# VH-VL binders against SWR1-complex protein 7 (SWC7), part 26

Target 1, 125 residues: SWR1-complex protein 7 (SWC7), of Kluyveromyces lactis (q6cpf9)
Amino acid sequence: MSTQNDSIALLLLQITLYHQQELAHADSSLSLDELLVEPIVDNTVVEKFTSHSMVQIYAPELAPLNIRSIKGLISDLFTNTNIQEPKNLITLANHYYSERLNYLQEEKIPELIQQMKDEYRKLAE
Key: E = the ipSAE of ESMFold2; O = the ipSAE of OpenDDE; V2 = 0.75 times the mean of E and O plus 0.25 times the DockQ between their complexes.

## First folded at step 16 (VH-VL; framework fv_enfortumab)

Design k05 (from d05 with heavy chain H108R, light chain R30K; at its last look DockQ between E and O 0.77; V2 from the best seeds 0.74)
Fold by ESMFold2, look of step 16:
Structure k05 (fold): chain C 125 residues (1-125), chain A 126 residues (1-126), chain B 107 residues (1-107)
Amino acid sequence: as target 1 above (125 residues)
Amino acid sequence: EVQLVESGGGLVQPGGSLRLSCAASGFTFSSYNMNWVRQAPGKGLEWVSYISSDSDYIYYADSVKGRFTISRDNAKNSLSLQMNSLRDEDTAVYYCARDSTSVTGWLREWYGMDVWGQGTTVTVSS
Amino acid sequence: DIQMTQSPSSVSASVGDRVTITCRASQGIKSWLAWYQQKPGKAPKFLIYKASSLQSGVPSRFSGSGSGTDFTLTISSLQPEDFATYYCQQANRYPYTFGGGTKVEIK
């Protein structure tokens, strides 16, 4: 899959996760453990996501989405992401982070290293 | 050198208004959450207000809600506190303080306030 | 709001003494507890964060311990420059709250 899709999913999860932490830090009636499974998605999450430069540049079709659509995206991440651990914002974020990291490690960085090795060999000739 | 410098303190009558400023230097101001903390003469410390680096999260102590407004201008490296409807009990030295947090994995850790200004004195009286 | 109760309110001690200051939270705050030192006419200085981690530049004679509701700041061998008032502060939730302070007087 495209690294843009994984990066956009990770961005939404990061914004949502940090929002839950601020809410729980400010309001003793909120439990972070519960919010990690059933996050509060409000206009703060929507505004921060849809206005983010990554969305504007790499996923502009998401920029005009309203709160119902953004809640739908988060719900889709919970239902459609296949992981072995119990699903919450942290385990989902770890999954998309690992997918992005694996792409860099297994494909992009080895490609760059080989290109540098070829350039060094040419200079030595 | 990391530095915070408060200004704008003074003498004001009850019911009056005053605007405090805090100038930040030596660090990337736009990356840090900020606080105001006050200390009445001869008394302990009282947290007043907090603002996140992007201004999306703002909180106040109950004693100042509705009367004080925290704001920041990241382009000017400045933090502000607008104080309205001042009372005798608002008399204090006001400190600008940099919030200290860290992220381990995806979880934030709140450490307290690692950099403080010298304070500016607000006196509310007759 | 989380109330922080600090004791003693003052202590008189000699250079070289071990000084212990306690701080109790009205409810659990995990390890989100900071300690500050304040000298007369000066701003507070950040000493300890996360209950037991020393801020850089703080002498090793300072140590912190505790979790949950009960916390301790220890100065293992009091020095003349340690004359100050010490405050604890919980960072577990807004509003941030401070203990009432402990004034350390050196003879």
Scores: ipSAE 0.632, ipTM 0.842, lowest interface PAE 1.5, mean pLDDT 91
Fold by OpenDDE, look of step 16:
Structure k05 (fold): chain C 125 residues (1-125), chain A 126 residues (1-126), chain B 107 residues (1-107)
Amino acid sequence: as target 1 above (125 residues)
Amino acid sequence: EVQLVESGGGLVQPGGSLRLSCAASGFTFSSYNMNWVRQAPGKGLEWVSYISSDSDYIYYADSVKGRFTISRDNAKNSLSLQMNSLRDEDTAVYYCARDSTSVTGWLREWYGMDVWGQGTTVTVSS
Amino acid sequence: DIQMTQSPSSVSASVGDRVTITCRASQGIKSWLAWYQQKPGKAPKFLIYKASSLQSGVPSRFSGSGSGTDFTLTISSLQPEDFATYYCQQANRYPYTFGGGTKVEIK
């Protein structure tokens, strides 16, 4: 997946994970441990995700997705993400957070620093 | 200074309506979940309603469900409680209270209602 | 709903006394338990969070303990300003619920 896709995946996982915690907190019949493995995806998750500025700006093709489609995306994350067991919302989030962090530290930040140096050099001439 | 200030309380007849407001200052209001808590005269504290920072999650005590509506305007640093179909048992001092929360390893943790307003008095009486 | 039972409902004590207040939850609430102090005509004041963590600015004579269902608030040496009503509150699940309160009165 591209770096942009990683960010979107992380966003989806964060929203979904937050939602599971709220549901478990509100309904004593729900177990957070179970929800972390089999999360509930409803209109709240869909609306929060599809209306998010990151999605609107960087992945507008995801904006019109419905519950079924979002469930599919989450399922794909569980299936296709290459991490060690156990796979759950937390371990998936950790993975994509790590990927994002690595990108920022190894590529994005150095790139920005170089750009700043170049601009400063130009100004000094 | 972190502060919450309630307003809008008053005397109302049974079946009437009131709208309470809570003005927040001294902190990033949009980052905090908020509560309404009330206290009947000479009685203990009763949680009334909760609203998440983004308003996506709202909860009510059974005693007020269907009658009260919690809302917030993050741009104005304000919390509101619309109270309809008021009853005698709704008579109380109403407090707005900020939830203190954090995230550890993606899991949310609750650290108490750390900031309270001075309260506003609602009296329901014929 | 999770019921919070405080005991005693009231206690008479003197300055310098050790005061202990208990709070029992009807089911396990882990450590999601807070303690508040309230003086007449004033809003509650936040004292303790996560059962045993002292809020910043609260005197060290206050302490909390417990986990699961049984919790205690202890004032090691009661001071004149400590006469008030104390409440426990759980936030393990909605609805949030408070104990019935414990009034600490001067003997």
Scores: ipSAE 0.815, ipTM 0.915, lowest interface PAE 0.6, mean pLDDT 95
ESMFold2 (binder alone), look of step 16: mean pLDDT 91; pTM 0.932

Design k06 (from d05 with light chain A91S; at its last look DockQ between E and O 0.88; V2 from the best seeds 0.77)
Fold by OpenDDE, look of step 16:
Structure k06 (fold): chain C 125 residues (1-125), chain A 126 residues (1-126), chain B 107 residues (1-107)
Amino acid sequence: as target 1 above (125 residues)
Amino acid sequence: EVQLVESGGGLVQPGGSLRLSCAASGFTFSSYNMNWVRQAPGKGLEWVSYISSDSDYIYYADSVKGRFTISRDNAKNSLSLQMNSLRDEDTAVYYCARDSTSVTGWLHEWYGMDVWGQGTTVTVSS
Amino acid sequence: DIQMTQSPSSVSASVGDRVTITCRASQGIRSWLAWYQQKPGKAPKFLIYKASSLQSGVPSRFSGSGSGTDFTLTISSLQPEDFATYYCQQSNRYPYTFGGGTKVEIK
């Protein structure tokens, strides 16, 4: 999965996770612990995700997805993400956050620094 | 300075309607969940409605469901409460109140309401 | 809904007194309990959150304790500006619910 996909995955997980919290907060019959493993995905999650600027700009192919498709994406994250048990929305979010952080620290930031140095060198000539 | 200022209160007959407004300043309004809380004369506090920062989550007290509508305009730093089919028991001072929420890891925590307006008075009477 | 029972409804006290107010939830709310102070004609003031955490700017004479269903607000040494009505509020579930209030009056 590309770094771009990691960011999108993280976004989906964050939206889904907050949704579970709001639902559990509003409905005493719902257990957050259970929802973290089997999250509820409804139109709120779909609309929030597909309308997000990150999706619109970096993953426009995901914009037309429906509830079933988004459920599928989340299910795939649970199934295909290589992390230690337990797998839940929090541990998945931690994983993709770490991946993003590593990319920024090890690749993106050094690249930007180098570019800045190159530009500065050019200006000094 | 962080501030909330309510307006729109007044005298209305039973069955009438009012629209309350709350103007926010001194903080990033779009980042906070908001509430309406009311207090009948000489009585305690009653939570009325909640709206998340992005308006995706809205909740009402049973006493106002179907009659009141909470909304917000983040571009204008404003919160609103449309009150229809007003009853005598809706008579109260209405406060807008900012949710005090924190994030621990990935989990949000609801602490209560840390900023309140001065309130606006709604009187329902024939 | 979660009912919050607050006691006493009123208490007469003198400056310097220790004042204790109790709040009981009809079900477990963990530590999601807040305390407010309200003076006549004024909006409530946020005092304590998460049962025992003091809001910034609140005097240290105020303290909160408890978890689960039983909670306590304590004013260690009552000051003239502390005469007011105090409310507890659970933030564990919607709908948010408040206690009935405790009026702290001058003896």
Scores: ipSAE 0.828, ipTM 0.919, lowest interface PAE 0.6, mean pLDDT 95
Fold by ESMFold2, look of step 16:
Structure k06 (fold): chain C 125 residues (1-125), chain A 126 residues (1-126), chain B 107 residues (1-107)
Amino acid sequence: as target 1 above (125 residues)
Amino acid sequence: EVQLVESGGGLVQPGGSLRLSCAASGFTFSSYNMNWVRQAPGKGLEWVSYISSDSDYIYYADSVKGRFTISRDNAKNSLSLQMNSLRDEDTAVYYCARDSTSVTGWLHEWYGMDVWGQGTTVTVSS
Amino acid sequence: DIQMTQSPSSVSASVGDRVTITCRASQGIRSWLAWYQQKPGKAPKFLIYKASSLQSGVPSRFSGSGSGTDFTLTISSLQPEDFATYYCQQSNRYPYTFGGGTKVEIK
């Protein structure tokens, strides 16, 4: 249930993080260290997220969201994500990446291996 | 195997326009940010413009802002530079260059330009 | 804009010599500096990134060092194919800027 939400959360965090880097790269008055904790969320982040195929396919309810709602999602990630490290875009991204890896290792890959074994059994008949 | 090939250079009068193209092959063009860099005869290198892989981040040197427009078509593996209101000082060899980046701990790092075309010559003269 | 000042503008050297080229940034650029080699009539060749990391296929006689504002490119034992013009370039902020170049010539 939460596996697809983890992938969508990671996507939003990656888009937001890269945007902070581009802003700091273009504007010497901006500090990346500060932006990692308190990111600037503007129309570029919103458009990249809501138009992304992952959102369109797996979370279509998020595609029509406006900038205030997307800022709310990011705020919720900071507030609701339970991690031991100090929270910033990087540590949050690490968390959701680890959750995705755990899902693949413990659930999806064993399932795919069994499906492959079944397909080869059918071919050997 | 990785290649960038520029075209569209030529002779133009001051105030004229040219459109440069860059054809990319041998790599996944849509995954790379791209640059234009120019070199006036007998002079050094001057960065002209940058465009991100998705076209969401575009930057220009002050000397060309408002006159040049960078664009890309990822379906055609092509980069373009529309040059308007050309001046004598725009005379140069124009290079298409692939931006080199890496990700370390979710952070992108910009390393410079690792693949260059052989250039196309623009001459602005009356 | 970050200005890059490259010194010397030219150097005359013999095969086997150690050559050092310097590059100074007008502001701190961390270690986000690249070096390029260019021969007449050809495109620049990417040599070094992150101030000190060699691009694949670049001979180990090339080395880079520095951080902040002061950077060097060193050719430990100059070879005939190393006679060229060398450029530094910062990628710390837009607009990207190059040094003026250093021409390494045969003595």
Scores: ipSAE 0.640, ipTM 0.841, lowest interface PAE 1.5, mean pLDDT 92
ESMFold2 (binder alone), look of step 16: mean pLDDT 90; pTM 0.919

## First folded at step 17 (VH-VL; framework fv_enfortumab)

Design m01 (from k01 with heavy chain T104G G105Y; at its last look DockQ between E and O 0.48; V2 from the best seeds 0.60)
Fold by ESMFold2, look of step 17:
Structure m01 (fold): chain C 125 residues (1-125), chain A 126 residues (1-126), chain B 107 residues (1-107)
Amino acid sequence: as target 1 above (125 residues)
Amino acid sequence: EVQLVESGGGLVQPGGSLRLSCAASGFTFSSYNMNWVRQAPGKGLEWVSYINSDSDYIYYADSVKGRFTISRDNAKNSLSLQMNSLRDEDTAVYYCARDSTSVGYWLHEWYGMDVWGQGTTVTVSS
Amino acid sequence: DIQMTQSPSSVSASVGDRVTITCRASQGIRSWLAWYQQKPGKAPKFLIYKASSLQSGVPSRFSGSGSGTDFTLTISSLQPEDFATYYCQQANRYPYTFGGGTKVEIK
């Protein structure tokens, strides 16, 4: 999958994960370990995600989404992401981070290097 | 050099208001969470309020909830504390303090406050 | 709220002495405890975070230990610049709370 799609998934997971950490830090009745598997998704998460420049620029169709739709996206990440580890916000974030790194290292950077070599060869002749 | 400079302290009557400011320099202010901490004369330290880097998370000590409002302006590198309905127990030196957090792979770790201003004195007296 | 109890409230010591200050939390705070030094008329200075990690620029004669509820700050060989008040602070949950302070005085 493209770097933008994995980057958007990673962004949502990062925003959601940070939110759980702040909630648990502020409220002694909340357990971060529990929130990692069943996160609280409220308007803070929705507003941070939909207003983020990456969403506005690279996934503008997501910017008007409401809380029900954003909860759906997070649920889809839990349901549809295939990983060997038990699923939580951290293991999901690791997965999308690793996919982004692999894309950059094995596909995009070599492709860009070849395009630069091709352009240099044309300028020389 | 990393610096925080408070201003806006002064003498005020009970029930009055003051607005404290904190000017930040020498670091990327918009990347850091911030606190206000106060110290009454001859007393220990008391945390007052917290605001994260983009103002999405704001917390107050119970003693000031509903009376004090923390805010920040990242474009101006400034932190503010609006203090309303002041009481004589609010008399203190007020410090702005930079929250020291580290981000491991994904988890934030709250370490304490690594940079403090010199403080500004608020005196609430009839 | 998590109450932090510091002891002793003051200690009188000579240059070269080993000084130990204790801090107890009313409930477990894992290792999320900070120590500060404050000299008269000055802002607090960050010394130790995560109970035992020394902040950059702090002399190695300062050390911290503990986890859970019981914590100590040790100054292995007191220097003239170490006469100050020391505070512990839990960073485990809001509201952040401080110990009452320990004043280290010259004898």
Scores: ipSAE 0.585, ipTM 0.832, lowest interface PAE 1.9, mean pLDDT 91
Fold by OpenDDE, look of step 17:
Structure m01 (fold): chain C 125 residues (1-125), chain A 126 residues (1-126), chain B 107 residues (1-107)
Amino acid sequence: as target 1 above (125 residues)
Amino acid sequence: EVQLVESGGGLVQPGGSLRLSCAASGFTFSSYNMNWVRQAPGKGLEWVSYINSDSDYIYYADSVKGRFTISRDNAKNSLSLQMNSLRDEDTAVYYCARDSTSVGYWLHEWYGMDVWGQGTTVTVSS
Amino acid sequence: DIQMTQSPSSVSASVGDRVTITCRASQGIRSWLAWYQQKPGKAPKFLIYKASSLQSGVPSRFSGSGSGTDFTLTISSLQPEDFATYYCQQANRYPYTFGGGTKVEIK
């Protein structure tokens, strides 16, 4: 998966996790633990995800998705993500967070440092 | 310094209205969920209302539902509580309180209300 | 709603004493429990989160324990500045609810 895809996946998991936390606190019939493996995807999740600027800019093809397609995306994350831990929304989120962190540490930050060095060099000339 | 400062308290007659304000400073206000908590004279703490960082989730105590409205302006680092149809039992010191939960990358977890304002007094009396 | 019952309502103690305050929830709240300290005329101060985690800057003589429905706040050796009212609070369900408070007084 590309860096952008990892970010989008993380965003979707973030939105879903937060939404479920709020719902579980508001509805005693919901179990937060169960929702970690059987997530709720409703119109709120869809709207928050598809309207997010990150999606609009980096993954506009996901903007028109509906509840069914978003459920499918989450299901795909469960199926296709390769992790050692048992799969749930938290362990998946941890995985994609780590992927993002690795990208920043190994590629993005060094790139920025180099750019900064180049700029300083230019200023010194 | 992280700080919350309430204002807008005062004396009001039953059935009246009052708008409380909470000014936040020293932290990224837009990243935190906020609460109003009140304390009647000589009594314990009572949670009044909750609003998340993006105002998507709002909750009220049953005692104030339909009468109070919580809102926030993240651009102005402000939290508000519009109180209508005030009753004698609404008399209390009103605190704004920050949830320790910061908007993370993927998980929002509640860690208590770690920052409180000094409170503003609301007195409802004829 | 989840009722939080604190006991005792008040306790008289001396400096150096071990003080234990109990908070019982009417239903399971996992570890979504916080403890606060309040002194007269002041706002509550955050002490413990997640039932047993000490907030930064809080003296180590304070400790929290418990899960589910029964929770305890312990002050291992009471200091002069610890005389105050303590509240537990659950955030497992809306509405958030506080215990009735426990006033720790000088004996």
Scores: ipSAE 0.684, ipTM 0.877, lowest interface PAE 0.8, mean pLDDT 93
ESMFold2 (binder alone), look of step 17: mean pLDDT 90; pTM 0.918

Design m02 (at its last look DockQ between E and O 0.62; V2 from the best seeds 0.67)
Fold by OpenDDE, look of step 17:
Structure m02 (fold): chain C 125 residues (1-125), chain A 127 residues (1-127), chain B 107 residues (1-107)
Amino acid sequence: as target 1 above (125 residues)
Amino acid sequence: EVQLVESGGGLVQPGGSLRLSCAASGFTFSSYNMNWVRQAPGKGLEWVSYINSDSDYIYYADSVKGRFTISRDNAKNSLSLQMNSLRDEDTAVYYCARDSTSVTGLWLHEWYGMDVWGQGTTVTVSS
Amino acid sequence: DIQMTQSPSSVSASVGDRVTITCRASQGIRSWLAWYQQKPGKAPKFLIYKASSLQSGVPSRFSGSGSGTDFTLTISSLQPEDFATYYCQQANRYPYTFGGGTKVEIK
């Protein structure tokens, strides 16, 4: 997956995790532990995800998705993500978070540092 | 210093309306979930309403549902409580209170309790 | 809703006494219980979270225990500044609910 896709995946997982936590807090019939492996996707998750600026800017093709398609995306994350740990929303989120960190540390930050150095040199001339 | 300051309390007739405000300072207001809690004279504490940091999740006590509206303006570090159709039993000191939240493992939010309280504003509903 | 029942409603004690306050939840709340102290004319003060964790700045004479439905706040050696009303609060489910309070009075 591309860096952008990793960020979008992480966003979806974060939204879902937070939502489920709130739901479990409001509904005694729900178990947070169970929801970590069988997540709930409802209109709130869909709206929050599809309307998010990150999605609108970097993945506009996901903006028109509905509940079924978002459920499918999450399911795909469970199926296609390669991690050693048992898969749940937390371990998946950890994975994509790590991927994002790696990108920032190895690519983005060095790039920015170089740009800053170049700009500094220009100013010193 | 972390601080919450309530305002807007006063005397109002039954059926009237009042808007309470809570000004936050000394912390990143937009990162915290907020509550209103009230205390009738000589009585215990009663939770009134909750609003999360992004205003996506709002909850009310049954006693105020349909009459009270909680809102926040993160840009202004303010929390509000619009109270309509006020009743005698709404007479109380109203506190705004911050939820102490920690994120475990980066993803799970834990609510520890209400760690910061304002000094309260008094609402009196009487004919 | 989850009802929180505190006992006793009031207790008379002397400085140096061990004071124990109980809070019972109508259903399991795991460890999502907080304790507060309130003095007359003042806002509640946060004491304990997650049933047994002491908030920063709170004296070590305060301790909390319990899980599930039964919880206890203990003041090992009551000090003059500890005379107040104490409340438990559950945060396991919305709506948040408080106990009825326990007034610790001077004997």
Scores: ipSAE 0.739, ipTM 0.896, lowest interface PAE 0.7, mean pLDDT 94
Fold by ESMFold2, look of step 17:
Formats: C-alpha cells, structure tokens, sequence
Structure m02 (fold): chain C 125 residues (1-125), chain A 127 residues (1-127), chain B 107 residues (1-107)
C-alpha cells in the first residue's frame, strides 16, 4: 500500500527515527549511523504509526497494515523520494518537513490572511 | 516554576510494597522523558528506571528489574513507581527527574542528563 | 554496564583554590557526560551536559572537558557556595551510571 500525503510520510519517518535512537541507546551492538540508512522496523513502530490519530483520521486505509506492509512503505520512501542529499531517515524527514513548511508559507498562510482580511471587512461594514 | 514533587515514601518491612508518585507542574509533562534516581543513606546516586514521553520505552536498573514498575499518566501529569518485594538495599531517598530535552518536532533527541529534580521521598525497608 | 570511576573521593580546599575532579568511563561514551552538584539534604543540581556545555544559570567558574573515557570538572576559583558533593553521570547508554562522587570540603 502507499502513503497518501506528506504529513503521513513525515509521521512515519519521525516514529521510525525515534525508534532507532531508543534502540541504539539501549543496545551497544547497534549503530545509529547504520540504522539511519537501514532502520529496524518492529511492532513498536507499527503500533505507534497505525494507532496514531493522524493515521486513523486522515489515512484510515493504513491502520490495518502489518509489519511487512509498513516496512514496504518505509522502503518506498527511501526509493521514491527525490532529494540531492544522501538518503537516510533524517534527510528524508527534513524533505517532508520542508514540503510542509513550503505549503504553509506559499498557500495556507496567505489563505488564512485573506480570510482574516475578509472577516475584518465584514465586521467594519 | 517548573516543579516535580514526590510522595508515597515510608517505612516498610522486607518483602513489602510501596507506590511512589511524582506530580509535575510548570511544563508540558507529555513532552518529556522521565527517570527515577535513588540515593541510599550516605551513598551516591543510582539510576533506577526510565520511561519515555508516551510510555513505549521503559528501562530498569538490573537491581530492580522484575520488582519495580514505572508508569506515567500524561493526562494527570503524574509519574509513578510501583515497588514490590522490597529489600533492605532499597532503602534510599527516591527522586523523580526530568530528562533535559523535550521530545518535539524533527530534532534528534539527545539524552544529556536530568535538569529538573524533585526534593525526593524517603523509603526505609527494615524489620 | 559502563562503570564510572570518579576521583578523588574528597578534596579539602580553600576559597579561591582551583579544584579539579576527574571521571573515567570503563568504555567510550564520546561526549555524553553530565556533571551534578549536590548539597546536603538537597536534590542534585544539573551543572554541565555534553561534557563541556554549561547549563543556564551556572557560574562561569565551572567548566568541563574531555571525551571518550576521561573527563574533568574544574572550578577555577572556589567560592563558599561550591562546598558540595559532585557527581558525573554517563548518558551514553542504558543503564545510566554515576560516579561515586567527590566531596569538596572547606580546609
């Protein structure tokens, strides 16, 4: 299955990234640098992602996914995301974060400003 | 304005149980990882347990594993430590302590230490 | 587990003295080391993180150095309020471990 938007992709990457950090902090045989490029995906990642309110509300088709499917989504993010930097969990997450910021700056904030201007005009009449 | 207040300490016989509580205020409790640290009379500091912000990662010192259970209730800004099968060597002042970095946004989390400590609650295990 | 060996266990010093405290890790912890100050009957106070970064509100006479396995806390000119016990703590991996402490006493 496929992820449907940048916010859901960012969520999955953030959950996966934090998981690698906790794993490396608990187990001296694990290298965070290696995990950033080949993350361990286990039941903790799957449960956190599929039970998350953003997934339940905005991507309910992802909620029943099993571990193999979630691993597939992460692999797809590595394969299909076009960035100039070497790909790892951090650079991929930065990409989707930047895409969200660009949306806010170029589309959402101007839209909200116009709505506020329209409300001020209505109140002044 | 940031505060942690422990409670629930007392005198108990070996093999007994106590539950410690820690009330948090002045910060977004659900954004911080939390620890219990203890200090036996006249001795140094010993880390006891850790729980991350949403309770998905929980760790214990070997000396308490299987006997102590850490938990948190983010709706009530409360951290707890259930202590079972208490031993004489568990006698200590118990501190709750906040991990110094919040778990927010895209920032890599780094475990720097514990920047906020409560005053401690005393547990005495003796016959 | 990473053992932290702190020395000396105590030091007797006068106001104005330069005091150094060392902390050794049994294996490399990079720069993931914290220092705490504790006065009798009080909770520890966070002084230094990442081996050398000074916590906000801590006087500049405190400094930390080191990486890998060997670390030092220095008080450049001891003040009356600095008589306390100091602990190092590695934050590199669970379980977190503390040094045995160094009591700084008035001479």
Amino acid sequence: as target 1 above (125 residues)
Amino acid sequence: EVQLVESGGGLVQPGGSLRLSCAASGFTFSSYNMNWVRQAPGKGLEWVSYINSDSDYIYYADSVKGRFTISRDNAKNSLSLQMNSLRDEDTAVYYCARDSTSVTGLWLHEWYGMDVWGQGTTVTVSS
Amino acid sequence: DIQMTQSPSSVSASVGDRVTITCRASQGIRSWLAWYQQKPGKAPKFLIYKASSLQSGVPSRFSGSGSGTDFTLTISSLQPEDFATYYCQQANRYPYTFGGGTKVEIK
Scores: ipSAE 0.628, ipTM 0.842, lowest interface PAE 1.7, mean pLDDT 91
ESMFold2 (binder alone), look of step 17: mean pLDDT 89; pTM 0.915

